# Ledger of designs, part 7: VH-VL binders against Peptidoglycan synthesis regulatory protein ReoY 2 (reoY2)

Target 1, 183 residues: Peptidoglycan synthesis regulatory protein ReoY 2 (reoY2), of Halalkalibacterium halodurans (q9k656)
Amino acid sequence: MGKWVSVAEKRQFLKWFLTQQLKRKDAKRILEYLLQHYHLLEQVMFTEEIRGRERTLVISTLQSDEPGFAFYLYRRKIEDPIRALGELQANPADPIYLILHFHGKAQNHQYLQMLDSESREYIKRFKQFQAYKEETDSLIEAVLIENEKKMLLQQIDEALDLKDERRFKDLVKKLQELDRRSS

## First folded at step 6 (VH-VL)

Design y13 (from r3 with heavy chain G102H; framework fv_pimurutamab)
Fold by ESMFold2-Fast, scan of step 6:
Structure y13 (fold): chain C 183 residues (1-183), chain A 121 residues (1-121), chain B 107 residues (1-107)
Amino acid sequence: as target 1 above (183 residues)
Amino acid sequence: EVQLVESGGGLVQPGGSLRLSCAASGFTVSSNYVHWVRQAPGKGLEWLGVIYSEGSTDYGNEFTSRFTISRDNAKNSLYLQMNSLRAEDTAVYYCATDKYSHSYYGEFDYWGQGTMVTVSS
Amino acid sequence: EIVLTQSPATLSLSPGERATLSCRASQSVDSYIHWYQQKPGQAPRLLIKKASNRATGIPARFSGSGSGTDFTLTISSLEPEDFAVYYCQQRSNWPLTFGGGTKVEIK
């Protein structure tokens, strides 16, 4: 089912997560219940995908753009944390999948280590894509700046050859401004 | 009949090490959360740490660097490894467990008799 | 960590009297307080769990109440075997913590 995660590791992370401001304050009660009932915490598995036939809790911090709370079971969506808590209490031995949305999740080493193998691969691929995109965008910008600089240098050389003092001064000023902006 | 029996206590010099044992009968340690609690002479109870049914551990902040909880499922026993012992570690050490770990946590229904550790030169 | 303050430290009473013991938490523990009795030379014994629920085999004279930060253990009429030290414990937050204890002694 993926990497085995200790109860101690899950507890430490959830304790930190509860210091964050949640979109749904009543969702905090579910996490507190899990921390107080360590047998239930043993059933918790961190994931990034909703498991329609299995219990999936989605909880988001205020800084996230995701919905604050949802509980999925058998393709049903329950938006009341109290109803979700009742289901957890009724079926304590069944797996509990937990999706947490918070700022900096993709760079949070502790959280990433707790994810199942499929979720870890998804995050890894997302990071790779983001890095490639950022590198590509940076290279395009660098090429555009270098091309503009080369053009200005060629125009400066031409102005020197033509003894055009006014144009030379204007072009040097433009090159200095470009160099200043790129520093 | 659930029983816990501690052993391994005794006199140890400051800076020394000692390993305590807790033998369980009437239940399987890998099915329960088992805790260590200590009590200095004439003082109150102090929680040291726990080993969960799956085998991971948690400790009180002051115990993390010097104390380690482990278990041997084949022997149905729990251990507390104590290092760099100080006079302030002089206490009776108890192991304790819940009646139903799957229902509640930290309800110490069952306690051992305790084993005395004295740290003195 | 959550600090539990028990008062009084010592309670001197005669058999047949009512004993009222207090336990105050530094922050809310909801109802997750347990009470233990300890006699000299013995391990602690669970009396009350989750503020008000008597443990198996505990006599009806023992009762617990409270929620949030203020909790009380009451012994309606002291028997000779009730003279002991009583501890409260919280399980709401890590780490688990105990109060300093209240000694109930014969006057």
Scores: ipSAE 0.069, ipTM 0.624, lowest interface PAE 6.4, mean pLDDT 85

Design y14 (from r3 with heavy chain E107Y, light chain L96Y; framework fv_pimurutamab)
Fold by ESMFold2-Fast, scan of step 6:
Structure y14 (fold): chain C 183 residues (1-183), chain A 121 residues (1-121), chain B 107 residues (1-107)
Amino acid sequence: as target 1 above (183 residues)
Amino acid sequence: EVQLVESGGGLVQPGGSLRLSCAASGFTVSSNYVHWVRQAPGKGLEWLGVIYSEGSTDYGNEFTSRFTISRDNAKNSLYLQMNSLRAEDTAVYYCATDKYSGSYYGYFDYWGQGTMVTVSS
Amino acid sequence: EIVLTQSPATLSLSPGERATLSCRASQSVDSYIHWYQQKPGQAPRLLIKKASNRATGIPARFSGSGSGTDFTLTISSLEPEDFAVYYCQQRSNWPYTFGGGTKVEIK
C-alpha cells in the first residue's frame, strides 16, 4: 500500500509542513503529536486517496482549495481534531494514512517520493487535469485581476485627490502585490 | 467560575516595549487554546495570536515579528511581550479562551475585561 | 486571509423591532462563524457559535443562520439591553478574523 519511508524522513517532511499556514490551526496539534511519538510515525503512510477501511487524515494548508481537516474511519468522517487524536491514541498500532494538501505539491520531489505507486499515478493524472483547467482558469483570473487593478487605480486616484498618504501607500502596496501575482 | 484577568497595560513611548499578563482561574491554560485579541479606541476587534494547549503559538501576519505569546503553567498565566510599539498599537488588549478543550471551533466564550495600552510620545 | 464584511454598519431601531444583521465572508467558512455582542466599556460576549447554536444563557430572541459565505444574526424583538455592537468571527482559515461590526442603536 504505502511506500517504505523512514521515520526520520517523515519527521523531516512534517516539520517542514508545519512551517506552512494550515486552514485548520488546531490540526497542527495532531501533527505535533505525531512528531512527538515515533511509534505513531512508524504507522503513517502518505497517500492521495481516502482509504475506506483504514484511518485517513486529511490536512490542508491555507493556499489549498481542499478541506482543512478531516479524519475518515470506516466510512465515517470526523471533523474534530480532538476526537481524531483520541482515536490515534486508542489504536496506536493501526496504520494511519495521511493526505496533505499544499501549494506546489505536484512539484515537491520529497513528498512525491514518499507516496505509493497508485498515489503517484493519481498525481500524474491530476497534473494533466490541472493543466487543462489552468488553461481555462488563467483566462478568468486575468479578467478578475484586471478588474481589481482598475478598482485599485481608482482608489489610488481618490487618495491622491484627498492627499491621504497612508491610504495611498497601502493601495500602492496592494497594486504592487497584484502585479507580482499576475507576472 | 472561569475568569481571565489582564494586567500590565499603561502608557509607552513609540519604539518601547511592554509585557502584558493574563491570569486564569477556573480552568487550566495548558488544557485550552488561549488567544490575545485587541481593539483600538472606537474600532473593531482584531485577532493577534494564540497559544495552543501544547504550548506552540501562531500570530496574525502584522504581529509575527513584534509580539510573542508565552505562558507559565505553574502560575496558570499567559503573557504577551510587545516590542517596537507604534501609535497604531494603542488598544485595549483582551485574553480570551473557549472553556471546552474538545470543541476546537475557535469561539471565545470567556474574555478578560481588557487592559489599555497607550502608545504616545 | 478571509475578510468578513458586516452590513449595515449601523442599524437605528426602536425597542420591539426586529433586527437583521449580515456577515459575508470573502470565501467559504462552512459553518464556522461565531457572533459576539459588545456593550460600551465591556468585553465581547459570545452569542452564537457555529452559525446557529446559541451560547449558554443567551435569550431565545437571538438566532443565527447561514452557511458558506452568507450569515445572518437575527434579534426577533429588541429589548433595551440589546442596543450594542455585534461582531461576527471566523476560524475556518488562518488567521482568525472578525467582521467590522454592526452597531444597533436606539432610533
Scores: ipSAE 0.006, ipTM 0.448, lowest interface PAE 16.6, mean pLDDT 80

Design y15 (from r3 with heavy chain S31K K99S; framework fv_pimurutamab)
Fold by ESMFold2-Fast, scan of step 6:
Structure y15 (fold): chain C 183 residues (1-183), chain A 121 residues (1-121), chain B 107 residues (1-107)
Amino acid sequence: as target 1 above (183 residues)
Amino acid sequence: EVQLVESGGGLVQPGGSLRLSCAASGFTVSKNYVHWVRQAPGKGLEWLGVIYSEGSTDYGNEFTSRFTISRDNAKNSLYLQMNSLRAEDTAVYYCATDSYSGSYYGEFDYWGQGTMVTVSS
Amino acid sequence: EIVLTQSPATLSLSPGERATLSCRASQSVDSYIHWYQQKPGQAPRLLIKKASNRATGIPARFSGSGSGTDFTLTISSLEPEDFAVYYCQQRSNWPLTFGGGTKVEIK
């Protein structure tokens, strides 16, 4: 899958990522190794899911609340970047799944474009849910405005029936302000 | 037997354009990294750029605006499109590829014979 | 960009003599130096890869050594066919770069 993302695009992104401060400085050696060995970069797939049966690297910047480094391989968790680098060197033809945690990741268009199809679908669904929530909040506000308008209209009718000029003028002003707000 | 054969070189006026070809046999260009390297007369080797197996390209910084690497998988061939040529572009142009067993790109174990480009009036 | 400086520019020796060629990098390239031989009118030929590993078909008289910034190509006993220009190349950092070359010529 990783083949759908160009090596040049992966290289450009990782060069930018290396300008950020990593929680684990030793993890920089792994990313530098990938950049120096472009055939390995072809095997890199950006993902949001730990693939325990395949090599999954997790690297985080200082701004992230995630752990700084982890390497998952065949139900094992390796926390030493040097040992992880050794595993990558031993099996250069195997896929490398990469999870990067950094500030603004969800809004980083370049990163999102590089995600594998499953991760991309997850984020698409999440964004659709966020959009739905924003739309739902907007609809609730519209209903509240309409209900307030209906109540004001009823009160205006009552003020007219009771010939309460002051109350009528006050309610009309409130209705005008509500109409201005809803327009 | 792996072979690379460049063609398309010749005399071109300053400001002109030229397209070089690199015909590959004995291997598949779409399965390998293939590079362009040039050498001015009496001077050293200069890496120009690469086309990766998946088809994307990368260049030395001074070449990005004037040179374009492409390939035709059906013809098993690479191309180098050169535009806005200058006298300093006068060189022998080589295509070169990494070993089939190579674990890293940039190990040029197969080279073409080169094609000479002369930029002069 | 990593600059590779080769020395000497020209090395004049007789057949049977030992040749020692140097390649110095402007910053560390670990062991990611390759050596090439080029004869007049011919394309370069890969000799040594990753500092010390002979390429296929390369005679045992050619050997490479070094790490970091200082690398050496040694020809233990020059044969007539060894008089050529030799280039080092790094692949540690993008972009790939070559040294200026050392010409080994007959005295």
Scores: ipSAE 0.008, ipTM 0.536, lowest interface PAE 9.7, mean pLDDT 83

Design y16 (from r3 with heavy chain S53T, light chain D30E; framework fv_pimurutamab)
Fold by ESMFold2-Fast, scan of step 6:
Structure y16 (fold): chain C 183 residues (1-183), chain A 121 residues (1-121), chain B 107 residues (1-107)
Amino acid sequence: as target 1 above (183 residues)
Amino acid sequence: EVQLVESGGGLVQPGGSLRLSCAASGFTVSSNYVHWVRQAPGKGLEWLGVIYTEGSTDYGNEFTSRFTISRDNAKNSLYLQMNSLRAEDTAVYYCATDKYSGSYYGEFDYWGQGTMVTVSS
Amino acid sequence: EIVLTQSPATLSLSPGERATLSCRASQSVESYIHWYQQKPGQAPRLLIKKASNRATGIPARFSGSGSGTDFTLTISSLEPEDFAVYYCQQRSNWPLTFGGGTKVEIK
């Protein structure tokens, strides 16, 4: 379980990770912020999948084809590190899931030991297929579409409760466009 | 019962070296984060550094080049190697630990009695 | 690093009186402040953890409060054994830092 990884182990690994060349300098500042704020680092859990209901930071080294930085907040993707830092400061007790993309990840014993059991199985499976990037991109896209649909359905329910016919029709149209995208 | 006992303090000339010891009983040092904290005469407490359960260490910015924390698991003891000592390093040196390793980092439930280091000519 | 400012530096009171000690942080530490008591020639003793939680064995007359940047340690009625120096400490940010201390002395 990620919960049982000590803050010291997380600090040691992140200090090593910061010696790597990152795609985004802003991402480095966020990791340095987490290292300086022990109470936030307590909430960090290493994972390989964007969590549908939890905060997820994605940070990549130059060797990775993945985007350098992304912050997923429930149903939204945030690419502004200042907004990400503001959210971390506003909700310090909430879990923070961290996905790191770097060369040799599948063979990095220290990193793999910090992952939860599901994420470790994910890595083992995708190493076998040698398709980490394409599969991860597909999974991220699927999760984002699922989250968007859930958001729209909740807003549709609200429009029905308020008997706002115009808003209802607008939201249904947006849901149909999202369904087309996912087909 | 958890106990920590420091030893090895004394008078040392500027530029000299000393190694302090912290003997633990009632717990195993490799199962806890153990810290060094110092206090200059008539002054407040200053955090110096820590050794983690896995054996890695961290220090305050002022201490990284001159101070080294280590442990001997077989002797259940912690050490602080101090080099290039200055008059400003004159202090009582304490070892301290949390009640639970990895759960409440920096919450010092247990302290030793301290050992006095005097750096003077 | 976070600077903790304790005030007053010295508090002169008689047994039975109420003592109120302040600790101010240079930036928010949430509730991650601990309080320690130190008597002459002794090691510090943990009194209060995470702003308001008494450590095991600490008498009910000791209480802590505050959040963000402003924290208070209160001793409701001073006993003779309470005359000591009190330190606050933060653990929200690395490195760990302590306040300068407040000496509670007999008038």
Scores: ipSAE 0.009, ipTM 0.525, lowest interface PAE 10.3, mean pLDDT 83

Design y3 (from r3 with heavy chain Y100S S101R; framework fv_pimurutamab)
Fold by ESMFold2-Fast, scan of step 6:
Structure y3 (fold): chain C 183 residues (1-183), chain A 121 residues (1-121), chain B 107 residues (1-107)
Amino acid sequence: as target 1 above (183 residues)
Amino acid sequence: EVQLVESGGGLVQPGGSLRLSCAASGFTVSSNYVHWVRQAPGKGLEWLGVIYSEGSTDYGNEFTSRFTISRDNAKNSLYLQMNSLRAEDTAVYYCATDKSRGSYYGEFDYWGQGTMVTVSS
Amino acid sequence: EIVLTQSPATLSLSPGERATLSCRASQSVDSYIHWYQQKPGQAPRLLIKKASNRATGIPARFSGSGSGTDFTLTISSLEPEDFAVYYCQQRSNWPLTFGGGTKVEIK
C-alpha cells in the first residue's frame, strides 16, 4: 500500500510545504518531527485517500477548503495534533499515510510524482469533475436567466394589455438590468 | 567488529577530480544511512552529505553541484566523487554511520579513520 | 543553517579537575545535540546523544545537559585520556552542523 518515495524527495517537498501557512499551526510540529527523524520519514507515503487500517495524517494550508487537521487510526478521527504526534512516537515502525491539501496541488508535478497511481488518477478525475461542474453551473445559470427573461416579457405584455404604465416601466427596467447582467 | 576504511585520498591540482572509497566490514552499508564528513586542517567538522538505505542522496548546499555519493552493495562500499576541486576542499574526509536506522538520524556511532585530500598546485 | 558556538575555545586544566564545556545554538534545537571527542590523528568518537544520553561504553564521568539553545558537556573528574577536542553537533535542522570545538588541554 502506497508508493515508496526517496527520503530525499520527501524531505525537499515537506521543507517547501512548511513555507506555506497551515490552518492549524500546531500541525507544523508533526511535520518538523518527521523531518528530524528520518526513520519515521522512511515510513511516510503520500496519498489522497484515508486508509482504513493504517495511520492517515491530513494537513491543510490556509488556502485550502479542506479541514486543517485530522489523524485517522482504525476509523477513529483524532483532531488534536499533539495527541497524533504522541501516537506516531509510540509506533515508529508502522506506515504513515500523509494527505496534504494546498493551493495548486493538481498542478504541482513534484507532489503528483510522489503519489501512487490510484491517488494520481483521483486528482486527475477531480480536476476533470471540477471543470465539468463549472461548465454545468454556467449552463444552469444561463437557462435560469433565459427563463426569467421569458417571464418578464410575458408580464410586460400583460401590463400593456391592462394599460398599467407603472408596472410596464418597472418590468422594462428589470429586463434591462437582466440584459446587462447576462452580457 | 564493525570497521569503516576510507581510501583514495592524495594530492590533486585545482580543477581536478578524485574519487574516495569507504569500505565497510562487519557492517552492511545498504541497511543504514552513511554520511561523509570532512575536516580541514586545524578546523572543525563539516557535514557533506548522506546516502539513505534505499539509495537516494542528500547534500549540504555547498556540495550539490561538485560532489556525488554512490554505493556498491556487492562490495559493501561507498564512494564520494569530487569534481572541480578547490584549495578550500583540502581536508580529511570521513565516512560515518548511525548504529541502526531505529536510532536518531545523524548520531555517528561508527567512523572511518579518514583519508587526506590535499588540493594544491 | 544553524550555527553552533562552543566556548571556551581552549580550556586548560589539571587531571582530577571538573571540566564544563558550553555549546550555544543560533536558534532552538530542542534536545537534538550530540557530543563527540576527537584526539589528534583520530576520528571523532560519539560521547553523548540527544543532549543527555550517554553513548554505549562511555564512562559515567561524562554527562550532558541542556535544551533549546544552551547545552553543556561536563567531565566530573578529568582523566589523562580525556584531554582532547570536543565537538557538539545538531540534527534539529538540515543541514547537519557542528560547533567549532573546545580543546581541553593539560597545562
Scores: ipSAE 0.031, ipTM 0.592, lowest interface PAE 7.5, mean pLDDT 84

Design y4 (from r3 with light chain S92Y; framework fv_pimurutamab)
Fold by ESMFold2-Fast, scan of step 6:
Structure y4 (fold): chain C 183 residues (1-183), chain A 121 residues (1-121), chain B 107 residues (1-107)
Amino acid sequence: as target 1 above (183 residues)
Amino acid sequence: EVQLVESGGGLVQPGGSLRLSCAASGFTVSSNYVHWVRQAPGKGLEWLGVIYSEGSTDYGNEFTSRFTISRDNAKNSLYLQMNSLRAEDTAVYYCATDKYSGSYYGEFDYWGQGTMVTVSS
Amino acid sequence: EIVLTQSPATLSLSPGERATLSCRASQSVDSYIHWYQQKPGQAPRLLIKKASNRATGIPARFSGSGSGTDFTLTISSLEPEDFAVYYCQQRYNWPLTFGGGTKVEIK
């Protein structure tokens, strides 16, 4: 039925993750607590989206642009890892959704295999969006280059009409440089 | 009350195979972590491996290729399949578990009586 | 793997004396050390968990202390039934490991 992630797989990945440098050093205590209490690891589900009705723990490495730590509980945000740890200790049977941010996450096969179905679909859409954005940015750049060439050509014509030899030579040089960049 | 009873030990030739059983009562094996620990005659304790409540397994480095832990939920029992046995595998084999409601991994509240495996020709 | 070194290997004492047993870890295990007692022909018995917490039914004469790499099991006044082998065990890191044991024997 669903994606089956063993405790052994979660343990192996989290031990690797802890070799990375975290933005918040005290967030390490929570991950270490999960590794010391495997029944809690059974409740952990890796995800990419904050769950409004579930507990969601967010931890980031130094290389990530995301916040270092956040714990979302019943639509409230908790920023203190020690308060978060206390809540996990009080409610051990409840699901724990874990979002990890680190460099190269979208290309990390081990991490992607642990994600729930919704998160795998989110990553797929994110990759599609990045590809579309790169293509769109390329098209915009091409249009800007074309427009700049048209402006330079118009200015060249104007310099010819005014018999401004120096300006003509300068503009031709600029057009040649632009052609070199676009080829 | 929680009880574990090992069986299946005996004399086996080097290179041979043997399957040990651990029968549980007073708790459900599918709801707990159950470990195998061995002890060579006159020597100390050595952790062999574990089966987690969800069914996945972990082993000590020396055991990964030759030993397999499994369970039968209907019989509330664990098994240790031992292959390519060597003289140094001669030991008493124990199954051990955490308290049913315990919050810690690898805290052996309950042990079986052990079963002796002798690897010799 | 984390190696646990127990010392002394053998401790020869008389009933009524204090026993102090050491367990040293090759790297920090925080407080995740358990102590077991094993009598001849018997399975081990959990004595102390997480460095200092007595297991259910364990007499007050048994106490544990320590953190990081250095741990101690103390028996304040030895009773005849306390002459046994004692093992420390760490659960801080995979794989789980035991110390080599300390035999407490009658003098």
Scores: ipSAE 0.042, ipTM 0.598, lowest interface PAE 7.0, mean pLDDT 85

Design y6 (from r3 with light chain N93E; framework fv_pimurutamab)
Fold by ESMFold2-Fast, scan of step 6:
Structure y6 (fold): chain C 183 residues (1-183), chain A 121 residues (1-121), chain B 107 residues (1-107)
Amino acid sequence: as target 1 above (183 residues)
Amino acid sequence: EVQLVESGGGLVQPGGSLRLSCAASGFTVSSNYVHWVRQAPGKGLEWLGVIYSEGSTDYGNEFTSRFTISRDNAKNSLYLQMNSLRAEDTAVYYCATDKYSGSYYGEFDYWGQGTMVTVSS
Amino acid sequence: EIVLTQSPATLSLSPGERATLSCRASQSVDSYIHWYQQKPGQAPRLLIKKASNRATGIPARFSGSGSGTDFTLTISSLEPEDFAVYYCQQRSEWPLTFGGGTKVEIK
């Protein structure tokens, strides 16, 4: 099902977004223009993917690693906010796809609710992938800890065979510390 | 021609409710942003809220819990439901709209004549 | 919210004189100020939109100027029908707000 977003919801979110520090200060003028011209705001659709045949506006906050500004028009990338604003003014009835990059986006319920269904599925898949990656990294760490324990156990056995009491005590202490960290 | 006509005002007791109507002609309410603005006797103008062309609404902070804007597209009319009325709600209530298509928010090109609401016992 | 302060509260002038009305915003509104005229017993009428653009049917004697926080409405030569209350309004930020008004009255 597609996601239909009210002008009131878009306005409330963009007002909040404009309280953040943007990478490109001149990009703020475009969002302010949209807020002041609600017929354009009605044409705005929030998305996570650049649309090849439609106007796509990308704006990022300072905390994002994404580019600060980009405007995609018929597969061309325009990096000048002034030119982008002129294009929006010239074609007010055409759809405007808006991609916003900011801290905590994947956990921002208001933003996620405004995304089209395709974008929401993308974010859901990304979260699933992130969880899988975190689980995989945790398993790798567990294997490394287990290998270190095996080495310590071999060294402990050797110290016992050599009757090295000091070495034995040091190795047991290391093994106990490793056990503590693994739980 | 564009015209807005408010109705439904009158005397109401504190704590009471009242529903105002705004009948539009010469344009389609579902294609415009239509606002409610009030003015207490001898005082200035106060923006109350708006209904956007797609049907969602926004209100001034003082009005969100007691006032509701709605519309009936078939009757080309909008309404203001007022609940828990207080003496300070005594005012002339206007409906107002931007240009014919509502393309520029907050430029009130057209106003109704206003309807007087008096909250008193 | 943006607060709009209009001054003076009352302006007493004679027909034929120039009227200058001020509207000051608590923070920048760029050029997004509108001016309205309200005569006794009537609804407001849009005069000037976006600081300096006359609305349809508004006589040339009305002009608006300003940007940022300071705005002026000027009536170059007052006609009898111009004695009214004038309000400024901003649309730069939600919620929409109006100034307190300036009453232009006959001296």
Scores: ipSAE 0.051, ipTM 0.609, lowest interface PAE 6.9, mean pLDDT 85

Design y7 (from r3 with heavy chain Y104W; framework fv_pimurutamab)
Fold by ESMFold2-Fast, scan of step 6:
Structure y7 (fold): chain C 183 residues (1-183), chain A 121 residues (1-121), chain B 107 residues (1-107)
Amino acid sequence: as target 1 above (183 residues)
Amino acid sequence: EVQLVESGGGLVQPGGSLRLSCAASGFTVSSNYVHWVRQAPGKGLEWLGVIYSEGSTDYGNEFTSRFTISRDNAKNSLYLQMNSLRAEDTAVYYCATDKYSGSWYGEFDYWGQGTMVTVSS
Amino acid sequence: EIVLTQSPATLSLSPGERATLSCRASQSVDSYIHWYQQKPGQAPRLLIKKASNRATGIPARFSGSGSGTDFTLTISSLEPEDFAVYYCQQRSNWPLTFGGGTKVEIK
């Protein structure tokens, strides 16, 4: 009873993906070939994991930190897109797993809906972990800023007690800079 | 029972515009891919374009600039906006869909009866 | 785009005879050819899917065969209602394309 992915949905997503700049221009030819050949696109399944015994294409945009292209076939790694394209043409009825790396993937609703259940759960957990890490980092930064502020305020009070106008002005400037960082 | 009914055809002068409608029953337009196919008098069938279940569209190369496919999910209807019409656009226009969304598409199980568009001075 | 060439353009036969219609693709479409029947004033009707699979409700006298670039639609024994125009269509490559049609007429 769950959602399944149509050729039309895959085609529309890949057309959008090709508007992004790819790390490997040669890899663009493979995606264009799949878009041109609907029967091959029918065999495409979106995933986030390399399959050990299946054909897996990995394609990355310029903004991704992942390698630009890789084709895995029975644990063999092929890094030449032309060679990979030849294999796809030779075996048109076999499944093709596709991993796409691009900026904003975790927030891309259309992409997430096309993933298998395990890949969707992995992305969901990764997203939750990133959110938690960012929240934790923000709290730590806020505490450090507040502690530095308290130290500066104590030093300002001491400068006032000692009537050190130069030091007072310098410390006030540092406090002003810190206030700008925390606002 | 799946049914498609086209309407909106008629006589239009060269350079004119026309909007065709396709009313669907027995299935939900937003759950299927619906295509437009045309046929000039005494000639063969020509694929025009498609609207996918999520709402995006694709067109044949010669139709990209002059034709726009849209839909109204609440009315369960599809539309074809035709602009800058030429004599060679004279044809019967059909809407067509396959039996299952997300299956092998481009297998036109269901067709409307067509609506005639005549572009003449 | 892929060009589909149907032959003959017209096939003149009597009821009870066998009809053989050809569809040739300008490049391989594997088995992704569909066949349609169209009668005057009517919308096309899907007959055969993916070269050889009859659509729901299509009589057994209709059969399809072929792969790659050469495809055939066969009507084993023509009935009066079979005199119509027949079109092949490919869905292997974008954009979807149709053949020019073969008219099967009486005599």
Scores: ipSAE 0.008, ipTM 0.517, lowest interface PAE 10.9, mean pLDDT 83

